# VH-VL binders against AP-3 complex subunit mu (apm3), part 40

Target 1, 249 residues: AP-3 complex subunit mu (apm3), of Schizosaccharomyces pombe (o94669r175to423)
Amino acid sequence: TNEFFIHVLERVSAVYQPNGKLAFGTVKSDMECKCQISGMPLLLLSLRPGTKLGNVRFHQSVNLKRWKQHPDQIEFIPPDGKFTLASFQTDFATQKSLPVVVEAKNKLDGRFEVRIRNTGKKSVENLKILITIPQALKSVTVTEGNYIFRASKYTHMEEGILEWSVKKLAWTSPALVLTGFLAPLKKDANSTEESSSYSKLEHLDLQYKLQGSTLHNFKVESLKMLNHPDKKSYKGVKHTIIAQNVSFR
Short names: E, the ipSAE of ESMFold2; O, the ipSAE of OpenDDE; V2, 0.75 times the mean of E and O plus 0.25 times the DockQ between their complexes.

## First folded at step 16 (VH-VL; framework fv_disitamab)

Design c88 (from c72 with heavy chain Y54R; at its last look DockQ between E and O 0.01; V2 from the best seeds 0.00; counts 0 for: pae O 13.0 > 2, placed apart)
Fold by OpenDDE, look of step 16:
Structure c88 (fold): chain C 249 residues (1-249), chain A 121 residues (1-121), chain B 105 residues (1-105)
Amino acid sequence: as target 1 above (249 residues)
Amino acid sequence: EVQLVQSGAEVKKPGATVKISCKVSGYTFTDYYIHWVQQAPGKGLEWMGRINPRSGGTYYNQKFKDKATITADKSTDTAYMELSSLRSEDTAVYFCATEIGYFWRYAFDIWGQGTLVTVSS
Amino acid sequence: DIQMTQSPSSVSASVGDRVTITCKASQGIDSDVAWYQQKPGKAPKLLIYAASSLQSGVPSRFSGSGSGTDFTLTISSLQPEDFATYYCQQYEDYTFGGGTKVEIK
């Protein structure tokens, strides 16, 4: 069976403000392919006009000359089996939101709150929120899912990682909320300051999987075999978004 | 109905600049390339260049790289071609065209009616 | 740059005749070839795309064939409305052929 599969994987790195506004974001995309076509097919992958492949790296089989002339066309002779056709990076600045929106609040009394919302129309799968805890954690509550606190192995560092896991976040689900309490910082014996101080949460990492969506204007329109124009084009393209390294500044 | 409507005929002196327009209707302007083609009187068709109306990216025939500047205005669904330093040899009918029939079609299936530019002393 | 050599430059034919126009690329092209018809004072009209696919609304008497460097447009039985100039185009760099004027004999 002559088959060609394309799986576009988008990995997101984003920086949010504590109020949930996107400060900066990048999408790293990989076009993972699997070729099961007999012979030496010459393929032309056509992209939707307007697609920008920033900082693109192509497989060695790609005709770069053609791509330069036609930036929406990738011509190549695929190897057999699995390979990465192209990897590219796009700036997410033009996008106003990610499928998962995160808000984090720090309170002066050591309380903190993390809110997660699905802003899309598709369910998010295997959502993990990793929160760096800068000091001792007293308590944690979650509206959904499970949490694990991993203390630092270093006896002198009261730091740890709080992992919050949600198996599935439906788009119809209300916002998920994690609330935590930080222990006050130990007073230095020589400090005259009577007030308890608390560190701020500054870094949260989110990992999740979203199927069948793109974060940027990237769409495969067709895959044609140029040396066999009588053959129908392939349309077997899968898109997956994987969000990683989402942090707050 | 998909239509490309070009601006009217122009008469210019040598050394002048002319800007012709191509207004698009019947489809999403930003979805497809707009091309420009030159046809001198009694001569054949010659591709000049294209623009991606969404990104503003252009690609030119080397012959016209210094002659033509192609732009697009998304707010008015209009593509433009500016010809600078006009010479008698630039006298021609200029066509805009697009590819919209199929994804992905490699043919100009929709054309403007053409714009005659006459350069004379 | 890829050159498209179109032949003949002109042909005199009668109604009912078979007319064949050829385009030869200076090098092998893997891109599609299109054929256009142009009448005086009008914009070109797409006839054939992807070397052999008939554009919607075009009569079946028109056909395209070819691959590599040699491409052909055929009018099986010339009709009065077919007297025009025809152009091929390749899509490696959008180069047109020189044109073929089909005239009445």
Scores: ipSAE 0.000, ipTM 0.479, lowest interface PAE 13.0, mean pLDDT 85
Fold by ESMFold2, look of step 16:
Structure c88 (fold): chain C 249 residues (1-249), chain A 121 residues (1-121), chain B 105 residues (1-105)
Amino acid sequence: as target 1 above (249 residues)
Amino acid sequence: EVQLVQSGAEVKKPGATVKISCKVSGYTFTDYYIHWVQQAPGKGLEWMGRINPRSGGTYYNQKFKDKATITADKSTDTAYMELSSLRSEDTAVYFCATEIGYFWRYAFDIWGQGTLVTVSS
Amino acid sequence: DIQMTQSPSSVSASVGDRVTITCKASQGIDSDVAWYQQKPGKAPKLLIYAASSLQSGVPSRFSGSGSGTDFTLTISSLQPEDFATYYCQQYEDYTFGGGTKVEIK
């Protein structure tokens, strides 16, 4: 084997406005590599010209002098097997949108509904929807997937979490729906207001994996062996977005 | 498409009663509150009360609790507000509105077109 | 009743100006505030909810801010179509502010 694999992982936390505009977001990225090239190859990884990596930390094998002179080039002697070549921050481009859209609604008498769609062109994997629920549930139904409710078990008022899990959300799928019913809660035994029986649900978060997409203009252009310039090695480059905490306001 | 369509303008004499309708379409009538809002001529908006169309339960602004009666008819997807013992100061435009209960928001999302009630001799 | 004190009661400004409208609640209300635009003879239209979140289809020149008791609606670059009256509303008791009439000069 004479192969080198690069997996770019982008870990994302974001808050979106309802119109799809980013209100706040962070992207922390890693270049995870696997070297199956024998000997001590001196490699040059070239990125799209003009690329600059923010707050980068490199593997100890990286020639920092070359990187400082040419920030789109990474020269290194890889260890055998798996290693992290670089960890860095990248821009979260405001014109790019994550593809999962949510409608989450409180309804009367403790009812609520969460609808979720994939507006992109690639399947979303390992989707989890985490709904903050401050009281008991009567029932939950889902059109697909599974759920588990983790009630609060603490000495003060804390909220439970309803976790809805879906293995795969294809872009061709109709919207998936969770419907729930809260059990009544009296916040104050002397309250006479109707709304005191049910809390308004205010928070949900998404987690998921999206293969083959990126949130920036980052691109691996080439990989060369400098100490054997007439030899070639196979490279494979994969991109994965890990959405860790995506919410709406 | 969500719509709230109100009944037409009314001219009433002092002491009379008026009943304004608000017909809902585009969502399940019993899913959300219907609110009522008064706007006197040249004045601002004033919240009057709301109804839960599923239960019929109501909650009123104290100013209007003896003037207004809010009801709902599930069979016609229509909310009503009745104003009794009309006086000239009850002359106003009356709006119905609905509150779609998105988790992260508090708002009257959709409004009826308004109903002018004029009280004159 | 939680009172919403809205100011100014009116403002006259030029196209392109930044316009700021404030509402003060008589007690803390978290961020449960909405802003509406109303043109003469029309129903109010939702602009901002949750103090700072822009309603879909509303131009980005509108923005909201604040929490607790003090809330602000800002029009960053006033346009001729922004002639209207603006209202804040809080959601503990549903009380509206008194309104602010914005006129283009």
Scores: ipSAE 0.517, ipTM 0.790, lowest interface PAE 1.7, mean pLDDT 85
ESMFold2 (binder alone), look of step 16: mean pLDDT 91; pTM 0.941

Design c89 (from c72 with light chain S31E Y91H; at its last look DockQ between E and O 0.62; V2 from the best seeds 0.00; counts 0 for: pae E 2.8 > 2)
Fold by ESMFold2, look of step 16:
Structure c89 (fold): chain C 249 residues (1-249), chain A 121 residues (1-121), chain B 105 residues (1-105)
Amino acid sequence: as target 1 above (249 residues)
Amino acid sequence: EVQLVQSGAEVKKPGATVKISCKVSGYTFTDYYIHWVQQAPGKGLEWMGRINPYSGGTYYNQKFKDKATITADKSTDTAYMELSSLRSEDTAVYFCATEIGYFWRYAFDIWGQGTLVTVSS
Amino acid sequence: DIQMTQSPSSVSASVGDRVTITCKASQGIDEDVAWYQQKPGKAPKLLIYAASSLQSGVPSRFSGSGSGTDFTLTISSLQPEDFATYYCQQHEDYTFGGGTKVEIK
């Protein structure tokens, strides 16, 4: 009773170079709150100095005059229950990157391998690896998790998306491996040049959730109740990274 | 450890034929292309052709298609390049090399030590 | 065939210098470029793949950049072991550049 909760959801778009370095990335964030404080509390949320909230949009209760003058302070009278206090964009913080690394190889006999590992300090949850498959898929094995192949209904090449799902990738886990085999294509009788029976694989995308880490320098420093300064204020702050648009190219 | 070990230096007369070997060890021979590269004395690198050791299929630089024949022997994990109708301008070091990785790595990762072919009358 | 025009043909430089080598492709090749170092009497050694990705074990003073038709290899602070000939190569049909010899000034 009489609690205020803040959950910062960081939705990530990123592209990684072949050697695992970040080429570019952005973070779109929502500060979702739940107010269980009775009365009409006037709250002051203070952020880590130097925080920049790009393209910020605030809840209607926010004192924009205060924000204009002190852009690390958010003053508001919260509505009861759940609401979104702010939506904004931040860049990746210095020395931060997403923790899932991928190594992928094709073989000339139609085998391919995808190896994934967690280089971070916290477990990755609900990991999905999406692999574009350009031709019929003969077989798949995985060291952990489940897979499903979703064939395209608009082609006769049996192309599709191979989805590999892993519930948790612990930061101490050895690399997990998917091995697949493509079925060979028939060669055209009219071909004038040598063609491989196996097309190159196109690309790989990731989706996952990461609790308790951030890709920016954003931090809630304090929450004060200005109109009742003697009353003990309570807050809980959680961070969740949702990787939705992460690719390797 | 991946290695490409080539046959030793050859001295030939004009008009002769030479066959250079490239033995692969350290991973499955049929997994990756084997390429051949010429380097004439004091000159740069020139790509000659490749073979798919799994299928036996070849692809040649047009300059060398009537000079070189590339083959592979899966039973010995060895690729070969035969040079025919040798002339003095065929004097060069010949390298074999592997191309590994297709998702996002395109390079000749491992090279043989080179084979000097000298054509002299 | 796709031609790779490599410049300069040679560079005279001192230890500690920054050296820049360029390759220009005759048509767009995305990032399908590799860079090699070759010392006299030795096989080439891979430095950079996919235009900008450093091969494992290669010192970080080497870097690559570019896409499309224009590509660059940079040595940020030349070391004594870096005096060698450098080649670019495109991987659509495997043509090498003409080479750049980096020599002691």
Scores: ipSAE 0.361, ipTM 0.712, lowest interface PAE 2.8, mean pLDDT 85
Fold by OpenDDE, look of step 16:
Order: C-alpha cells, then structure tokens, then sequence
Structure c89 (fold): chain C 249 residues (1-249), chain A 121 residues (1-121), chain B 105 residues (1-105)
C-alpha cells in the first residue's frame, strides 16, 4: 500500500493576563510524517500560497534550493517510516485566545472556584489544569475528572499544586467546575482592621490537546508525486494543537 | 439576578447622624466586599470605604475615616453606612457597590441605585 | 495615595465622532484600571475592566488601552446613548478620576 501520512503538531506556549488577553505566545510546529510508499518517490508538498515558515528546520531529504525559490513548496524524497519533515515557529499574536476559557474566583471565606469551558467546535482531550495553592487546602470538589494535590516539599510553606485532570471535554459540555477550600491564614490579627484571612489564587496552568485545528494560517494544500504526475495527490493531513505551557497570571 | 437595593432618601439637620442600608440579593452576601462611594451634587465619584461581610473587617478612605462607619449584618444580607456629625458638605448621593468575582478582576460591576442624603438647616 | 488625573473634563462631540478620554495615574498600577459610564440620576455602569477588557453587554465601539500610568477609553463612533459622564478608577486604593462629560455638540 502506497500511503503517506502527515501530522502537524502545534505546541503552544502562552502567557495570559488575568483579563484573558494574550501577553505572550509562541507556536512550535512539527510536521510529523509516515511514508509507506514503495520505491523512491519524489514528493512535492504545497502549502497555502503566502505561507511563511519562521525559524524552519527541515529534514535532510528536503530540497532547500527549491524551497528558497518557492517558500510554499517543500520538495523531498522521503525516507521509509516515520520522520519529521519540518519544524518551525510562528507567532501566536494573531490568535488572542485559545479554545479553552478559564475563569477563577476567590471568595472571602476561603473558597475558590475554577471554571473551564470549551469554546471551540471540537473536543479537547487530556485536559490538565495546574493550580498553585498559596496555603493549606482543606477540600476539593470537581464536576468531572480527577484531582491530585501535591504539597510543597518545603516544610514551612503551606503551598502546593492542585492538578485537575479531565480526559475529554466535549464542545457541547457545560462548564466544568472545581471548588476548593483554603485553610485560614494564621495571621496575628494585631494591627490592621481588615486582615485578609485567606490567600488568593493567582496562577493557573493549562495543558490539553485539540485535534483538527490550527492556531496559525498553516495549511497543506496538496502532496504530489513528481515522478508520477498521473497519480492523485495525497491529502492525509492531520492537525493537532497541544497546549503545553499555557499560563494565567 | 444580582441586586443591591439601597434605603430611601434622607433629610437631616447639621450635626445629626444618618444610617443608610444596602441589601444584597442574588449571591452569597459574605463572598465579596461591599464598597461605598460618595457623589456630591454635580461632582465626581469618590470611594469611601469597604467591608468584608464575612470577617467584618473594614478599610476606609482616610478622608472618610472619621465620617463614615461601615457595618454588615449577615443575618439580613445587608450592609450599612453611618455618617456622623453631618454637614452641608455631606449632602450627596451615596452608592453601594460590589465586586462579584470575575477572574482577577477588580471593578465595581454591581451598584445600588444610590441614596440621596440632604443636610440642611 | 494614588492620584488619577482624567482629561478632558468635558468634550463636545457629534454622533459618529471618535471620542478619546485619558486617565493618568500618579504611579504605576499595571492594568488595574476600570472605566465607568454614568448617566444623570443613575448609578455608574462598568464598561471596561483591567484596562482593556470589555464588560459583558457593552458595545464593541468602546475600547480601553494602557498600562502603567497612562490609560485611555475610546469610543470609536459616538452614539446618541453615549452622551454621559465617564470615570476611570484604579483598584489599588479605588481612586476615581475626576470624570469626563461627553456632551452633544
């Protein structure tokens, strides 16, 4: 069977402000391929016209001369099996938000609430939320998934990380909610009329996978075999977004 | 629906004391701060102070520290502001407001309708 | 105490005009600034929080920008219902700006 598979993996690193605006973000993309074509095929991968690959690294099989002349075309003789055709970095500036919305609330009695919604049209897989807990955690409840609390190794710091894991978040799913209770701060109530009895959540991290989406204007238009122009082009392209370092400060 | 409903208009003589109320509904009263804001006729907004309805802790604008006393009653979900030693300059509309918990959001998103206090001889 | 200097104090404009209001903080306050709209006899209404985030239900013609000490509220195309007084506020110690009255020309 003559088959060729392309999997574009976009790895996102981003910092969001509390207001939900992107402060900083980058997308690192890998074109992972699997070649199961007999012989020595000469392939031409055509990208959307005008596509610019930033900081691109190519597989050794890529004809760099052709790419320099036609930056939206990648000509190569693929090796057998799995290989990375290209790795590149693009700016996340064009996308102001990810398809997962996070809301957190701090309450005066030590309760906090984290809400997560899928605002996209596709399911989110392997969602992990890391919540920095500034003081002792009394209890946690979740609407879906599982949680693990990891206490700080430092004996004097009641800080820890709460990890909330959800296997799948459908786009049709209602918001998921995590509710937690913080222990009161042992503050000597001596001098200030209003002693904050509880610390506030200030940082969240998100990790998840989203299939079938792109964060940047990257599109494979066609894959052709140049030494066999009569053969139909391959269109077996899969796109996956991986949010690996998304933080809210 | 979240609502802050304030008590009605007051007319007082100089030197008197007035206590206005702000009743909260639509959320847990103790979850968020209640703030008070002064607006003299034809003038701008001025923050007076806040209360933590859960702990009872208060924080005041220094300008109003000796003028206003803010309290809260958990049993009735009502915050109060008492103004003492009233003067003509204290004639104003007073608003209560709350911040009900957007993600790291600091803004008064819900307001009472305001209470006019008139001080006249 | 953090001072908020708002300018101008008043502006006359016509429907369709672009209106810009500025608020300057006496010290750096990151993005912790809110903008309010107030109509006569009514309580203030929140428009913008965190300097540039639009409150739910607020028309997109309103926008906020700025960080540190200089903040701006912009109405891209003034509508009849936008004639009001606008206030900025910092949330470190809750100080309001002096207000800007937007009047019909």
Amino acid sequence: as target 1 above (249 residues)
Amino acid sequence: EVQLVQSGAEVKKPGATVKISCKVSGYTFTDYYIHWVQQAPGKGLEWMGRINPYSGGTYYNQKFKDKATITADKSTDTAYMELSSLRSEDTAVYFCATEIGYFWRYAFDIWGQGTLVTVSS
Amino acid sequence: DIQMTQSPSSVSASVGDRVTITCKASQGIDEDVAWYQQKPGKAPKLLIYAASSLQSGVPSRFSGSGSGTDFTLTISSLQPEDFATYYCQQHEDYTFGGGTKVEIK
Scores: ipSAE 0.476, ipTM 0.735, lowest interface PAE 1.1, mean pLDDT 87
ESMFold2 (binder alone), look of step 16: mean pLDDT 91; pTM 0.939

## First folded at step 17 (VH-VL; framework fv_disitamab)

Design c90 (from c80 with light chain A50Y; at its last look DockQ between E and O 0.57; V2 from the best seeds 0.58)
Fold by OpenDDE, look of step 17:
Formats: C-alpha cells, structure tokens, sequence
Structure c90 (fold): chain C 249 residues (1-249), chain A 121 residues (1-121), chain B 105 residues (1-105)
C-alpha cells in the first residue's frame, strides 16, 4: 500500500454576546495522519501559500529547519500507522463558519423556549445544548432528541444544567424547539424593584460535530515523496469541526 | 401578526381622569411586559411605567407614580393606563409598547399607534 | 436615575450624507441600548437593539456601536425616508435620550 491520510480536527471554543456577536474565540487544530507507505518515505506536505500555523507543535519527525524557511511546507519521515503531525492554535474571529444558531426566550410566567437552527449546508452531528437554569425546573418538552436535567450538588449553587441532545440536525430541518417551565422565585421582601417572579435563562453552551468543513480554509495543497518523486502516493484529506465550548451569554 | 391597538383620542377638562386602553393580539398577553410612554407635543419620549400582565406587578417612573395607574385585564388581553388630576401639562400622545424579543434583547419592538390626550379648560 | 444625553439635538443633512448621533450615559451601562426612529404622527420604530444589533427589516445603512457610557447611531448614506427624529434608550430604567431631528439641508 502507498497511502497517506490526513484528518484535520478543528476544535472551537467561543463566547457569543447576547446580541449574537462573537466576543472571542479560539481554534485548536490537530493534523491526525495515517501512514501506509512502505519503506522510509521522505514526505513534503505543502499547505496553501500564506498559511501560518500559530503556536504549532510538530511531531518529532518534522524537519523544523525547513519549516522555518518555508512555513507552508512540512517535511517529515512519517512513522507507520497513526500519528499527529502537528497541533496548532488560531484565533476564531468570524461567525460565518459556525452553522448552529441558538435563540432563547424568557416569559413572565416562568416558561422558557430555546430554538436551534442549522443555517449551514451540511448536517450537524451529536448536538448538545447545555442550558444553565435554576434547580426548580417543572417541565421540559422537546420537538426532537432527548433531555436530561442535572442538579448542582453544591448547596450554594442553585443552578442546574439541562442537557438537550440531538443526534443529527440536518440543514434542511426546521428549527428544533425546547420548552420548559421554571418554578417561581421566592420573593425577597426587601426588593423594591418588582421584577419577574421567575428565574431567567442566562447561559447556553453548544457542542456539536461538523464533518467536511474547515473554519480557516486550512487546505493541503499537495503531498510529495521527495526520495521517490516517480511514485504516486494516495492522499486523502478529511476535515472535522468540533464545537466543544461555544457559549452564549 | 403582533399588534397593540390603543383607544381613541380623549379631550378632558383640568382635574378630570382619563383611562386609555391597549389591546394586545398576536401573542400570549401574559408573556411580556407592557410599557407606557409619554410624548408631549413637540417633545421627546418619556418612559412612564410598566406592568407584568401575568402577576399584575407594576413599576413606575417616579415622575409618574402619582399621575398614572397601570392595570391589565387578562380576560380581554388589554392593558390600561389611568391618568388622574389632569392638567394642561398632561396633554400628550401616550404609547403602549412591549418587548417580545429573545432574551438578551431588551427593546420596545412593538408599539401601539398612540393616544392623544388633550387637557383644556 | 440614569440620564441619557443625546447629541446633537438637530442636524441638517443631504441625501447621501453620513449622519452620526451620539448618546452618553451618566453612568456605565451594559450594551442595553436601543435606537428608535420616529416620524411625525407615528409611533417610534425600533432600529437597533443591544447597542449594535440591527432589527429585522431595517436597512443596513443603519448601524449602532458603543459600550460603557458612549453609544452611537450611524446612518452611512442618508436616504429621503430617513428624515425623522431619532431616540436612544437605556434599559436599566428605560430612560430615553432627548432626541435628534434629522432635517433636510
């Protein structure tokens, strides 16, 4: 066999403001590789010109001297089987790349609603919505998927987490909706401001997987065997985006 | 379609009382606050107060605390504002408004058409 | 009470002009600021919420910015239908700015 596979995993952490704007975000990326090439191949991986790998950590097989001279080229002698060629971090500054939109409503009677939509062109997998809510949760309904409520074990934290799980959210799917009901708060006798007698949702976190997409247009241009230029190696490149800490607050 | 429809224009004498209505349609009346805003002729907007239609709780601008009484009728999906001891200075257009947006969104996104109250001797 | 000082009180501009309106809060507030447009004889219309979020259906020539105490509404290219009075509002105690009348030059 003369095959080399690259799987680029981009793990995104981001915080969104209440208005839906990105406050800040980071992307941690791993280039996971699988080498099935006989012998001791000297490989040159060429990235899109101008690609900069921030805070990069390379596999020990990487020629760092060459990379410093040509930062869009990675020369290395791969080990057999699976290995991580490089890990690097970049800033996440654009919202255009995250396909899941979350909307939430608080009602005056303690009811709340969370809506999720896939605005992309690809399906999202293993979607989890973590909703921080008070422990006094009365009821929950979902249009799709499952939910679990986990109360905080800490006596000083009146907060619990409602986890809403959806196996797959197709881009053609209508918005999915979670509804719930919170118990009324005990009125503080000293509060002069007549606010809502019910708790409000304040924080949501998203987790999901998106196959076949990249956040920063990371692209492998070519893979060449330098010591055997006449030998053609098969290159397969996959991309996966993993939202692991996408917060709305 | 969400709508707030207010009662018609009123002409009152000094010292009189007037009650303006704001009928809500297109959403659950008890879900969101109803606000009242005053606008004197040629002047700016001034927030007067709000009501929680679910609980009946009210919160007023101190300036209007003794002038305005805000109530809500769940059976008719209607909010009311009563103005007492009317003076010429109370001549204004009064608006009702609501916030129907998502959480994190605080804004008066839906308004009534306004009700002119004229106080003249 | 939080005061919202809006400036200018009036501005004369021509079609195509860039118009900037500012509101200054008497104390630091979060981004809970909204901007409204009002035409004569009509109710105010929401333009911007949460300082910089554009209300649905509002033209992109309208934009909001700011945080803390200073907030700004910008009309990038004034259109004939934009001649109106504009108001800012903060949502801690719902105080409005004094308004800015945008008039035709």
Amino acid sequence: as target 1 above (249 residues)
Amino acid sequence: EVQLVQSGAEVKKPGATVKISCKVSGYTFTDYYIHWVQQAPGKGLEWMGRINPHSGGTYYNQKFKDKATITADKSTDTAYMELSSLRSEDTAVYFCATEIGYFWRYAFDIWGQGTLVTVSS
Amino acid sequence: DIQMTQSPSSVSASVGDRVTITCKASQGIDSDVAWYQQKPGKAPKLLIYYASSLQSGVPSRFSGSGSGTDFTLTISSLQPEDFATYYCQQYEDYTFGGGTKVEIK
Scores: ipSAE 0.641, ipTM 0.819, lowest interface PAE 0.8, mean pLDDT 91
Fold by ESMFold2, look of step 17:
Structure c90 (fold): chain C 249 residues (1-249), chain A 121 residues (1-121), chain B 105 residues (1-105)
Amino acid sequence: as target 1 above (249 residues)
Amino acid sequence: EVQLVQSGAEVKKPGATVKISCKVSGYTFTDYYIHWVQQAPGKGLEWMGRINPHSGGTYYNQKFKDKATITADKSTDTAYMELSSLRSEDTAVYFCATEIGYFWRYAFDIWGQGTLVTVSS
Amino acid sequence: DIQMTQSPSSVSASVGDRVTITCKASQGIDSDVAWYQQKPGKAPKLLIYYASSLQSGVPSRFSGSGSGTDFTLTISSLQPEDFATYYCQQYEDYTFGGGTKVEIK
């Protein structure tokens, strides 16, 4: 009953080039905690010296005077159970590539192909690929995972979002492939001969989780109980990157 | 490996016709457009037209609409461009190129080696 | 037809120099611009697509920028293999710029 857990979550919304180079993006970070310490503990969380928490919002129990004087220290009395200690932006120490790369192609017969692979050294989890489909969709085949089509309109228009879900993309696995087939557009009486039966698909988004990795050099150095310095407690620190709105151009 | 291999150089008299081939390998021939580009000696690149090998549909630069005829043969994975009523100003290198159809990419990804056509009396 | 006005027509430069090439479209074309490198007797090679996206295998010293009507190709530190002619192309109706020859000083 004397345990405190810290889960640092980095949520990435970004635009990447297909080779994995960042074009632009944001990283929002949360320190999500679980307190199993009895007796109203007064805790001091120390971060790596020089850590800067941008646009930070703290839990109401945080001593803001202390933080203002020592920005790498967070003093607080946690509520029991789960709570969010801080929400903030974290600094990029270096430009880092995310490990999921995408190759997506249209074909002139209305087929399209999305190929994904992992260029990193850790498995990618809970991968979801969202593909905007601007016309009727005939069929989908995947080499792994599941898909669902979510129509956006109830009229004669059959556009929507095709969602491809993959539980794990191992760093050793070959590329995974989705293939789809569009139904041809019907030409209006006013159409020109240059019109294609198939719209070019231009957009997709990714979501996934990468456990045990950080996009920056953020580190929890220590956690101390100030009001009972002789009392021992266990702490656990876990880092996760959540790519939540990642697109390619 | 995607390749576009063109037919060899041609020497023609004014008024003649020439047919240049562009053989595709390394992908399914009907998947992507084949474009044709002219480069006159010492000059820049000029787009001539394209073909959809799946449907046979063509789209031409108006400058070349009455000069060039673009066709595709699915049985040999080969696109052709025929130039009619050749004149000395048609002397150029002619390239074929493919457009791979990436979601976010508009570009000629792979090019043939070029075919020199010389028109002289 | 959308015209692509490319400048300069020629650049004389040394290894290590920064080279900038500009294309201007006669009307707005968003970011639908590609850049190609061509060496004498060779076919063009794709460098940049979508105004700023680097083709696979192209060195990072090449970069593209711009949107709308004004586009730029930059070579940050010229290498011996970069002496060539460069072309922009817009993708609405496929016209090319007139080309820029980059020559050794």
Scores: ipSAE 0.525, ipTM 0.812, lowest interface PAE 1.6, mean pLDDT 86
ESMFold2 (binder alone), look of step 17: mean pLDDT 91; pTM 0.939

